VHH binders against Putative NADH dehydrogenase/NAD(P)H nitroreductase. Designs and how they scored, part 29

Target 1, 191 residues: Putative NADH dehydrogenase/NAD(P)H nitroreductase, of Methanothermobacter thermautotrophicus (o26223)
Amino acid sequence: MKLLWTSQHIKVTVHIDGKVSKMDVLEAIKTRRSIRKYQDREVPEELIDKILDAAMCGPSAVDERPWHFIVVRNREMLEKIPEVHPYGAMVKDAPVAIIVCCDSSLEKIPGFWVQDCSIASQNILLAAHSLGLGAVWTGVYPLEDRVEGIRRLFSIPEHVIPFSVIPLGYPAENPGTRDLFDPDRIHLEKW
Key: E = the ipSAE of ESMFold2; O = the ipSAE of OpenDDE; V2 = 0.75 times the mean of E and O plus 0.25 times the DockQ between their complexes.

## First folded at step 22 (VHH; framework vhh_lunsekimig_d3)

Design o4 (from o1 with S30D; at its last look DockQ between E and O 0.62; V2 from the best seeds 0.62)
Fold by OpenDDE, look of step 22:
Structure o4 (fold): chain B 191 residues (1-191), chain A 123 residues (1-123)
Amino acid sequence: as target 1 above (191 residues)
Amino acid sequence: EVQLVESGGGVVQPGGSLRLSCAASGFTFDDYELFWYRQAAGIERELIASIYRGGSTYYVDSVKGRFTISRDNSENTMYLQMNSLRAEDTGLYYCAALPSETYNLNPSQYDYWGQGTLVTVSS
């Protein structure tokens, strides 16, 4: 059963056989949306591997690559995440979530880990989308209650900072795309 | 003008029911995440329920099984059905909305808040 989500502008063909049509990087960027509703369908490990591979391909400060990833499939743990991260309610409905963390001991230059983990998180979102999955970045850092909640829940050591929780799954919504190009935000040579 | 308007508050006895509404104007809920908060006297405002664009919901433990959040995008209105009301449910109830395309859902950064509607549960 091909779930053809026809938005006026972008046909996303989700193949039942798990084959995801490849999209180019610009298409992935332009058509990606935060997805907070998922099908009752497991995400193959191969796709998660691809996503994690992509997450590790981004640049980082002096190539410090301070990121770690917790892959969560356990239903009980997924259901507990909203208890410490109330704005991550959709995580309980996802078949899998990736928690992006920073190991501060891997930092070569202090303070750039936020950018590093942001790049990794965004790559997760883009890769997921390109693979026919939906995902959303649920912010953890820098909100202390969420950081500590996730830390406790997953027994994350003190030198490791949970940064984001990204639930993933086959999308069960189609919010459409946005045109956000604003030429007024572009300055040539000078402001 | 962009507005959220809460309504449906009132005085009820313990065990009673109320249905709150939050009507949006000046924008549509289609790409917004919606939240109910409440603030009791002398207590910090707390998140009590949320409903996301895709339909996922959250409830704080104290209201689970008693409150139901829903949304009607066609009417641009969010609801909170409150059953089995308790004295501790007394407070000012606020509606909030945040854009869906965000990585940061934080009450301090909500685009819109309503004026609130007062719920009083007393014998």
Scores: ipSAE 0.614, ipTM 0.831, lowest interface PAE 0.7, mean pLDDT 90
Fold by ESMFold2, look of step 22:
Structure o4 (fold): chain B 191 residues (1-191), chain A 123 residues (1-123)
Amino acid sequence: as target 1 above (191 residues)
Amino acid sequence: EVQLVESGGGVVQPGGSLRLSCAASGFTFDDYELFWYRQAAGIERELIASIYRGGSTYYVDSVKGRFTISRDNSENTMYLQMNSLRAEDTGLYYCAALPSETYNLNPSQYDYWGQGTLVTVSS
C-alpha cells in the first residue's frame, strides 16, 4: 500500500476495498427492491465511494454530466428531512443518504438533465444493491415544495436543483422478487 | 374488486380514545406502504401517519405521542389507535395504500383510497 498524497502535482492513491462485486448485472436489476428499513449499522466510506463512482458512469446528454452529489451522514440533518419531505420520512432512520443534484451551469441542452440525473439515481440503487445494501429513490423534483425544502435545508444554491434523496443502509427487510415481465408491452416493428 | 374500508369512527369527549381500522379487499397489504390522512371541515386532506412495509412509522408533530399506527398483514388490516383526543382531531379519516416499488410515494394522485370514517371530538 503506497502513502496517500494530495496535490495537483502529486498522484493520489486511495486505499479502497479491493473486493469486486460478483453479482451478475441482470440479477442485480431483477432482484433490486426499494428498501425502507435499515439496520443500525454504519455504511463504510469506501462503499459510498464505489456507489458514487457507479453513479457517474452513466451516459448523459451530449456528455454534459450535470450531476453533483451530497452525502449526508449527520444525524440531525437526516432527522430534519421529513419536515420538508414527509413521504421520504424513512430517511431519518438511514445511516446515510445521497442527494442527487443537477448543476444547471453544466447543462448543455435544456431539459435533458432530468434523464441524466435519473440515470445516476438508478445506478446508485443498483450499485448499493450489488454491495449488499438496500436503498430507495425518494422523489424530489419536480415537486416544488420538496425542491425548495431540500434546497433550504442543505444550503443548495439557486442554480443547483435537488433531484432525488436516496437513503441507504444494510437492509432490515427482504421483500423478495416480483415477476413483472409482460409480453403485451412488446411491439415488433410497429405499435 | 379492489377496495379500502375505514371503520371505528364516532363521537368522543376530549381526552378520549378511538381505534380506527382500514381493511383491504381485492388485494393484500404485503408489499404496500400504508397511510392515514385526516380532513377537517374546510381544509384539505393532510397526511398524519405512515407505516412502511418493514414496520417503520412516521407521524406528524401534531399527533406524535398520541396516535399509534400499526398493521396486521395476516388480517389485511391497518389500524390507528388515537389517544388523548382533542377538538382539532375532528374530521374525516382516510386510509391509503401505495405499492412499495415506487420513487414517488404520494397516494393522493393514483392510489387506493378508503371511503373515510368520521371522528368527532366534542364536549
Scores: ipSAE 0.631, ipTM 0.836, lowest interface PAE 1.7, mean pLDDT 88
ESMFold2 (binder alone), look of step 22: mean pLDDT 78; pTM 0.765

Design o5 (from o1 with L98I; at its last fold request DockQ between E and O 0.70; V2 from the best seeds 0.65)
Fold by OpenDDE, fold request of step 23:
Structure o5 (fold): chain B 191 residues (1-191), chain A 123 residues (1-123)
Amino acid sequence: as target 1 above (191 residues)
Amino acid sequence: EVQLVESGGGVVQPGGSLRLSCAASGFTFSDYELFWYRQAAGIERELIASIYRGGSTYYVDSVKGRFTISRDNSENTMYLQMNSLRAEDTGLYYCAAIPSETYNLNPSQYDYWGQGTLVTVSS
C-alpha cells in the first residue's frame, strides 16, 4: 500500500538584506536550492558562526564528530580554489567559503566519516538558507584530484580529508522552489 | 528524450573564429549547468568552459580571453564564441548539461552529452 499525499506549495519569505530570516525547518528543507551566484556583499561573522554551530549539531557515528571547518574569506585563496576545483568556479565569486574536513584521527569507528561530514555539510546548506544566504555543496571527496588539490592549497595534514567546499553569500539568483514529493517512493510495511 | 545537438564546427585558419551552438531538448534547460568540453585526438576530454544557471562562467586558462560561453534559456541553446583560434584548439567539441541541484558536478557521470562538433584549426 502506498501513501498518497497532496503537494503544497510553500511561500518562501527570505530576508536577503542582512537580517536573520525566520524560517521553520521544513520550509528550509523544502525551499533550499543550490546557489552559485552571489551579491557583492560580505557575510557577517555572526551568520557564519550560526552556520558552523548548526554544522556541529548533527549526529555522527557514536558521536565521534570528526569534522573540522576551514573558513575562507581571503580573496586570493578563494580565487585559487577553482584552479584545483574547476567545478567550484563560483567560489571565486563568493565572499566566504567553508571547507568541511574529516580528521581521521577522531574516528572512533572507521567508515562512517562520509555520513558525518555529509550531515554537517547539509546542515550548513540548510542553516545558510534559513538565514537568507545562498550556498552550494561543491563536491570534493571522493574525487582524488580535488581532494589533493584542496589539501595542498590549504596545507591540510595527511590525516585530514577535505570533504566539501561550500561557498556562501547573499544570493544573486532565484531558481525558485521545487516540489519533489513522490508518493511512489513511499512503501508501507513492505515494498 | 534528452538531447543535446552541437553545431558550428568546421575548418578554420589560425587566428580565425567560430561560433558553436548547442541545442537542448527533453529537459528543463534552466535547471542545468552547462559545459563545453573538447577532445583532441589521443587526449582525454577536457572541460574548457562552463556557464551556470545564474550566469556565472568558468574558462580554462588556455581559452581565457578568446572564448566566450553564453546561454539563452528562452531558446534552450548554449553558445561558444571562439576567437583567435589556434592549432591546439583542434578537436571534437561537446556540449554537456548537468542538473544544477547536485553536490557533484562531474563530466564523467550522469550528465547529458551531444554528438560533438569537429573544430579543425589548420593553415
Scores: ipSAE 0.627, ipTM 0.834, lowest interface PAE 0.7, mean pLDDT 91
Fold by ESMFold2, look of step 22:
Structure o5 (fold): chain B 191 residues (1-191), chain A 123 residues (1-123)
Amino acid sequence: as target 1 above (191 residues)
Amino acid sequence: EVQLVESGGGVVQPGGSLRLSCAASGFTFSDYELFWYRQAAGIERELIASIYRGGSTYYVDSVKGRFTISRDNSENTMYLQMNSLRAEDTGLYYCAAIPSETYNLNPSQYDYWGQGTLVTVSS
């Protein structure tokens, strides 16, 4: 090995080729955290478009794709969310929020839309993180008081179910990563 | 063993002040969202104030401007400064902590409740 070529420059594994200023998918999954504090900085529409594109890339039951998204940037609306969902109070401090909804008229198989919208919600979190944003999934469904409150606030029709509210923005906190691997949760061949 | 201990309650005249404390043991607050609740006689426990890991706060309208929530992660303690107290503020005050990595901030889904600290605002 050359003195001018350290391990930083020498390719001995695929890891070296993955360093291109983009976040690797496994890195995104492992380093994503729930972020509830945001910079006073707008999120460009182009990034929201990329995030929603990613949200719609997930699989769904029989490809039913039951999801709809409400993008909320209006300060007055964001500030009203805590009035119907006090446990989502941090939304008032975000530059933008995405409400993930199920349109039940698109449901092909009863009872799987929750999984479908969960997949879309997680993709929003990962895409936001990969673009340098912080986000948090604040649960709405199945808590009926939250569902009805959000439905009323955003004039959501009865056949559309608000599932989650996801505030996002450039992060103003860094909680670090967690080491959560637990081999006791892994069962080979049988329980 | 996880414990939350509330303190600082007492009897106070209308318009007076009290400072409540919530001390944690068995875990550290650094990766937790923190909450104060109160329970008046015959009423369900209600959320009154929240403080998030990053310092952002929320208050219900009935206490906004009068109560201030704060946290000191190095002392593993949260506080509620209660000013301009009213008879309606009488009740048991409880603190709660929820791990930050959740999609459902709802203390009724965990067991970090102490016995509370009584605040009585006497007329």
Scores: ipSAE 0.651, ipTM 0.838, lowest interface PAE 1.5, mean pLDDT 87
ESMFold2 (binder alone), look of step 22: mean pLDDT 79; pTM 0.773
OpenDDE, look of step 22: ipSAE 0.602; ipTM 0.833
ESMFold2, fold request of step 23: ipSAE 0.644, 0.625, 0.645; ipTM 0.834, 0.826, 0.834
ESMFold2 (binder alone), fold request of step 23: mean pLDDT 78, 78, 78; pTM 0.769, 0.771, 0.769
OpenDDE, fold request of step 23: ipSAE 0.614, 0.601; ipTM 0.839, 0.827

Design o6 (from j1 with S30D S56D; at its last read DockQ between E and O 0.74; V2 from the best seeds 0.72)
Fold by ESMFold2, last read:
Structure o6 (fold): chain B 191 residues (1-191), chain A 122 residues (1-122)
Amino acid sequence: as target 1 above (191 residues)
Amino acid sequence: EVQLVESGGGVVQPGGSLRLSCAASGFTFDDYELFWYRQAAGIERELIASIYRGGDTYYVDSVKGRFTISRDNSENTMYLQMNSLRAEDTGLYYCAALPSETYNLNPKYDYWGQGTLVTVSS
């Protein structure tokens, strides 16, 4: 009954190193780093929802939106990822990982799904960073052994292609920013 | 010029110990993930140990508990302490470093060292 229940405002406040603020998109792009060491701290579902919302905002070839996402929190499954992806060893220490996949049945133009899933993957990294999380993109496609290993581990059907595994959590390292701007890479009017 | 140089290999009895070094020049280890590989005659290189920028270490089962990887960023050097050596540990040992911003953390494709030979025999 309504008289026995009170509604509560759900307030999400994230704290990392004393920061509670909205991050500008240019700041997020410039300061995002690959983070492979995480605090022993859960990531709220609400933050994962925001990250996946951002992932789905990317453009795609002819708006095909071929992406699917598997959210992995189960400790035993996270610990098995290195068995099929030995260079993803840090994934077993992450509180959560997101597997970005392409559903080939949604592909409208052959050969563009890699760009589509790359856009979604980068949006995941930026959104996680803007929410005070650290993440890293660990490549799966096009390395056939990694693709098949992840497909078997997560029961991914043959028409769905695992593209990347992105572990994330509250960062336990701070590598700082890098200034990589190189004006010699900029060509005005011609090469 | 970015280079990695392995050293410290040699001949040792079963049950013995060796300490391998991997020295970097032309860059600093600060923003790199570091790796040791082992290659026995006639087979492909095997990743055996990793140490990440943040200090976390990972080992394959065959060396876990016997080998310890470490890094000294102030000396631009990585080490592999090898204890309780066995005949199957015989091989050429390579170090590798990959920049932390790579999305393909697979040092098999970006390797700098020439290797140092470890022989475990009577």
Scores: ipSAE 0.631, ipTM 0.831, lowest interface PAE 1.6, mean pLDDT 87
Fold by OpenDDE, last read:
Structure o6 (fold): chain B 191 residues (1-191), chain A 122 residues (1-122)
Amino acid sequence: as target 1 above (191 residues)
Amino acid sequence: EVQLVESGGGVVQPGGSLRLSCAASGFTFDDYELFWYRQAAGIERELIASIYRGGDTYYVDSVKGRFTISRDNSENTMYLQMNSLRAEDTGLYYCAALPSETYNLNPKYDYWGQGTLVTVSS
């Protein structure tokens, strides 16, 4: 039985008319792409609040919720981020960036904070996309030079670990969607 | 097999120009971020130019205004036009490509060529 997966091209028509089209969670997951080019347009605070709300709704190890978020809108600071993050050049062109951090003092079980912050970071990406924004996860941890660079730049305490820098903005590129389903990666009952 | 091949290096006088090419095989640049690096003798490899999928270009200050990175997806080739070359531009130049759908842009995960040597000498 050949499951003809008809690739319904879900045309996410982002209607520009300020109405946040409600995107369901599966659509958000399937259509999300890393966006590194942004419009010269400010992101409303309301959208950032919604994104941060989503970031805090994910699970964490024993519900430890070790995450903190730095919202960066200052142009000078955004322009400095690429100096310590050479692959984060797009950050200087974004209207806003969120830095996801782990407060190690909030860890209940050591070693799960990476998963926790990853979940938070992914939720930021998904929420942003669902709201008609583009975003990209620029990796900070576990690269020491980037971790320490961001720490120094934002005066982050030693017990707090910068994990990711996520620039956000209205997208100025459309890379399309990908079909990444691979049945060969699915094993039934045993390998 | 995924491969990048750099070319166009050579010996040039100060103030001269070179155009480097990087041809890809086994994959397409369409959904990749593209980079040029250089490594001078005795120093760490440095990122000098980037062109992202969306077309935006970025340069380190030392090459800004002199170097131009570009891509031709139809030819699956990226370029580095180098003008007003200086002695300090001498080094081995590498191209790299990294998939766009990543949370970790890092040379460790980039596809690298063998490099092409640029020598700027009077």
Scores: ipSAE 0.790, ipTM 0.896, lowest interface PAE 0.6, mean pLDDT 91
ESMFold2, look of step 22: ipSAE 0.588; ipTM 0.819
ESMFold2 (binder alone), look of step 22: mean pLDDT 78; pTM 0.773
OpenDDE, look of step 22: ipSAE 0.737; ipTM 0.875
ESMFold2, fold request of step 23: ipSAE 0.608, 0.590, 0.594; ipTM 0.824, 0.817, 0.820
ESMFold2 (binder alone), fold request of step 23: mean pLDDT 78, 76, 78; pTM 0.770, 0.758, 0.766
OpenDDE, fold request of step 23: ipSAE 0.767, 0.778, 0.774; ipTM 0.888, 0.892, 0.888
ESMFold2, last read: ipSAE 0.584, 0.608; ipTM 0.815, 0.828
ESMFold2 (binder alone), last read: mean pLDDT 78, 78, 77; pTM 0.771, 0.772, 0.765
OpenDDE, last read: ipSAE 0.766, 0.782; ipTM 0.887, 0.893

Design o7 (from o1 with S108A; at its last read DockQ between E and O 0.62; V2 from the best seeds 0.62)
Fold by ESMFold2, fold request of step 23:
Structure o7 (fold): chain B 191 residues (1-191), chain A 123 residues (1-123)
Amino acid sequence: as target 1 above (191 residues)
Amino acid sequence: EVQLVESGGGVVQPGGSLRLSCAASGFTFSDYELFWYRQAAGIERELIASIYRGGSTYYVDSVKGRFTISRDNSENTMYLQMNSLRAEDTGLYYCAALPSETYNLNPAQYDYWGQGTLVTVSS
């Protein structure tokens, strides 16, 4: 980088390292895939901040926003997740994971927090994809052994419910898009 | 029809080797995560090895270093190479496949199983 902007003979070259993805929302939704193989490359904290901002933009029941997020980068902790989540083995290979939780003390209307946390989880997947990252939602709730294991591992209090674990990183696979439109699932006017 | 068919089991002495195969019909493996399970007498089926769409492999400690999982998507087949076999490896071996787009990567909760292939390690 040449920093010549401070001289009257300045030839300024500025590298603007801003948000790069201009992916159309429909394209992002159609092309997002579950990615379980990641490059050995760190994910900048700035991208995680953008992803979590997007996660919190989702609607929730009466705007209760019951979600909390645990960002996990510690190698030892990532390696322990498969011990309590045996089908989350790929988490140990990710540079970072996000645990989506419900704080039940934030519920305003009982019984809607699963929808709320599902919306936040899907927004994480879409935002990661739009930023050039790959991610996958690995289910925790309602599987009691997974809930208990993750709660124990991360010292999550009893009134907070771990919902999903989302490993993410720069993708090391490209599975392509799928054509899943099924007109038989569409019912006009009635069932 | 959609089927998974395991083969390659047999009787082998301790320290011996076997290669199991899992062939799919009615669908292709290309967008699937693949798994081997074993079931010893009196024990529930246990996951022993996984191979993901991107080629990443995972093993439980009891088989790590002795078993190798692999896949050949062009032949729609998955393999388990079992070396240094021990008596405790005796059991019925099953393969499973799940679409990659699942958020619940747990084939044991689905009723999509073949008949398995029997491995007997005995002197």
Scores: ipSAE 0.641, ipTM 0.834, lowest interface PAE 1.5, mean pLDDT 87
Fold by OpenDDE, fold request of step 23:
Structure o7 (fold): chain B 191 residues (1-191), chain A 123 residues (1-123)
Amino acid sequence: as target 1 above (191 residues)
Amino acid sequence: EVQLVESGGGVVQPGGSLRLSCAASGFTFSDYELFWYRQAAGIERELIASIYRGGSTYYVDSVKGRFTISRDNSENTMYLQMNSLRAEDTGLYYCAALPSETYNLNPAQYDYWGQGTLVTVSS
């Protein structure tokens, strides 16, 4: 038996003036888009703190919380990231980027750190969006060239694995929203 | 079916210019990030330029100041204006498209490639 759901169009009011949005969690999830163009505007530290707080609130395997975050605001460093991560070109135009890393020494059980860092990364995206910022997850892991490039660039120790680079800024594009609900992907009790 | 068709290649002398086109069909063009690649004989395919949905661009260092990537969403077409062409620019040029809502931009893992258009820079 398949659930019949009606798609609801959510009217999204996003505050892009640096104020905390009244966006609820479901709205944030549904209306979030990857943003790769940013305004020439600084992101207040307070917002980054809120985003990082959110990043650390997700679950992890046996609550191991193996994540570390590098906050990058230095223009020279931001401009160097595309040299080792060409698909992260937008990072050079962002006022700030967060690099999510895994400290393997913090793993309590092996093999779950990707889920842990993914949850952290997604929370960054959602939090950013809820705060009126645009962000995008630029994949680093598991691509070795990007991992080692970022490692070298930021002098990241060997036991720490760069996972994602997430540029953030006030959005300078509006890709709109998507209705992605698919009731055919929902199965009741059995396939 | 996703289709990308490159055109505009040819033989040109050093210092010359070409304009490549990539005509896209079978997907929502405006929701995709677009890329130009090239492959010289015996060399792996390399990313040379990209243009994102919002208009941001990337260029590999060797083409900076000489090549310009652009897109026309109304025509579902991407362009590459190539000026001051050099012998080292010789190769097969490919267009690629990836969905914007991804955390993994790497066209090499996708089948969204055209047949390519040959650019030959020779005296």
Scores: ipSAE 0.628, ipTM 0.842, lowest interface PAE 0.6, mean pLDDT 91
ESMFold2, look of step 22: ipSAE 0.594; ipTM 0.812
ESMFold2 (binder alone), look of step 22: mean pLDDT 78; pTM 0.773
OpenDDE, look of step 22: ipSAE 0.611; ipTM 0.836
ESMFold2, fold request of step 23: ipSAE 0.616, 0.631; ipTM 0.827, 0.826
ESMFold2 (binder alone), fold request of step 23: mean pLDDT 77, 78, 78; pTM 0.767, 0.770, 0.770
OpenDDE, fold request of step 23: ipSAE 0.621, 0.608; ipTM 0.840, 0.834
ESMFold2, last read: ipSAE 0.403, 0.562, 0.612; ipTM 0.741, 0.806, 0.822
ESMFold2 (binder alone), last read: mean pLDDT 78, 77, 78; pTM 0.765, 0.760, 0.769
OpenDDE, last read: ipSAE 0.599, 0.627, 0.619; ipTM 0.832, 0.842, 0.840

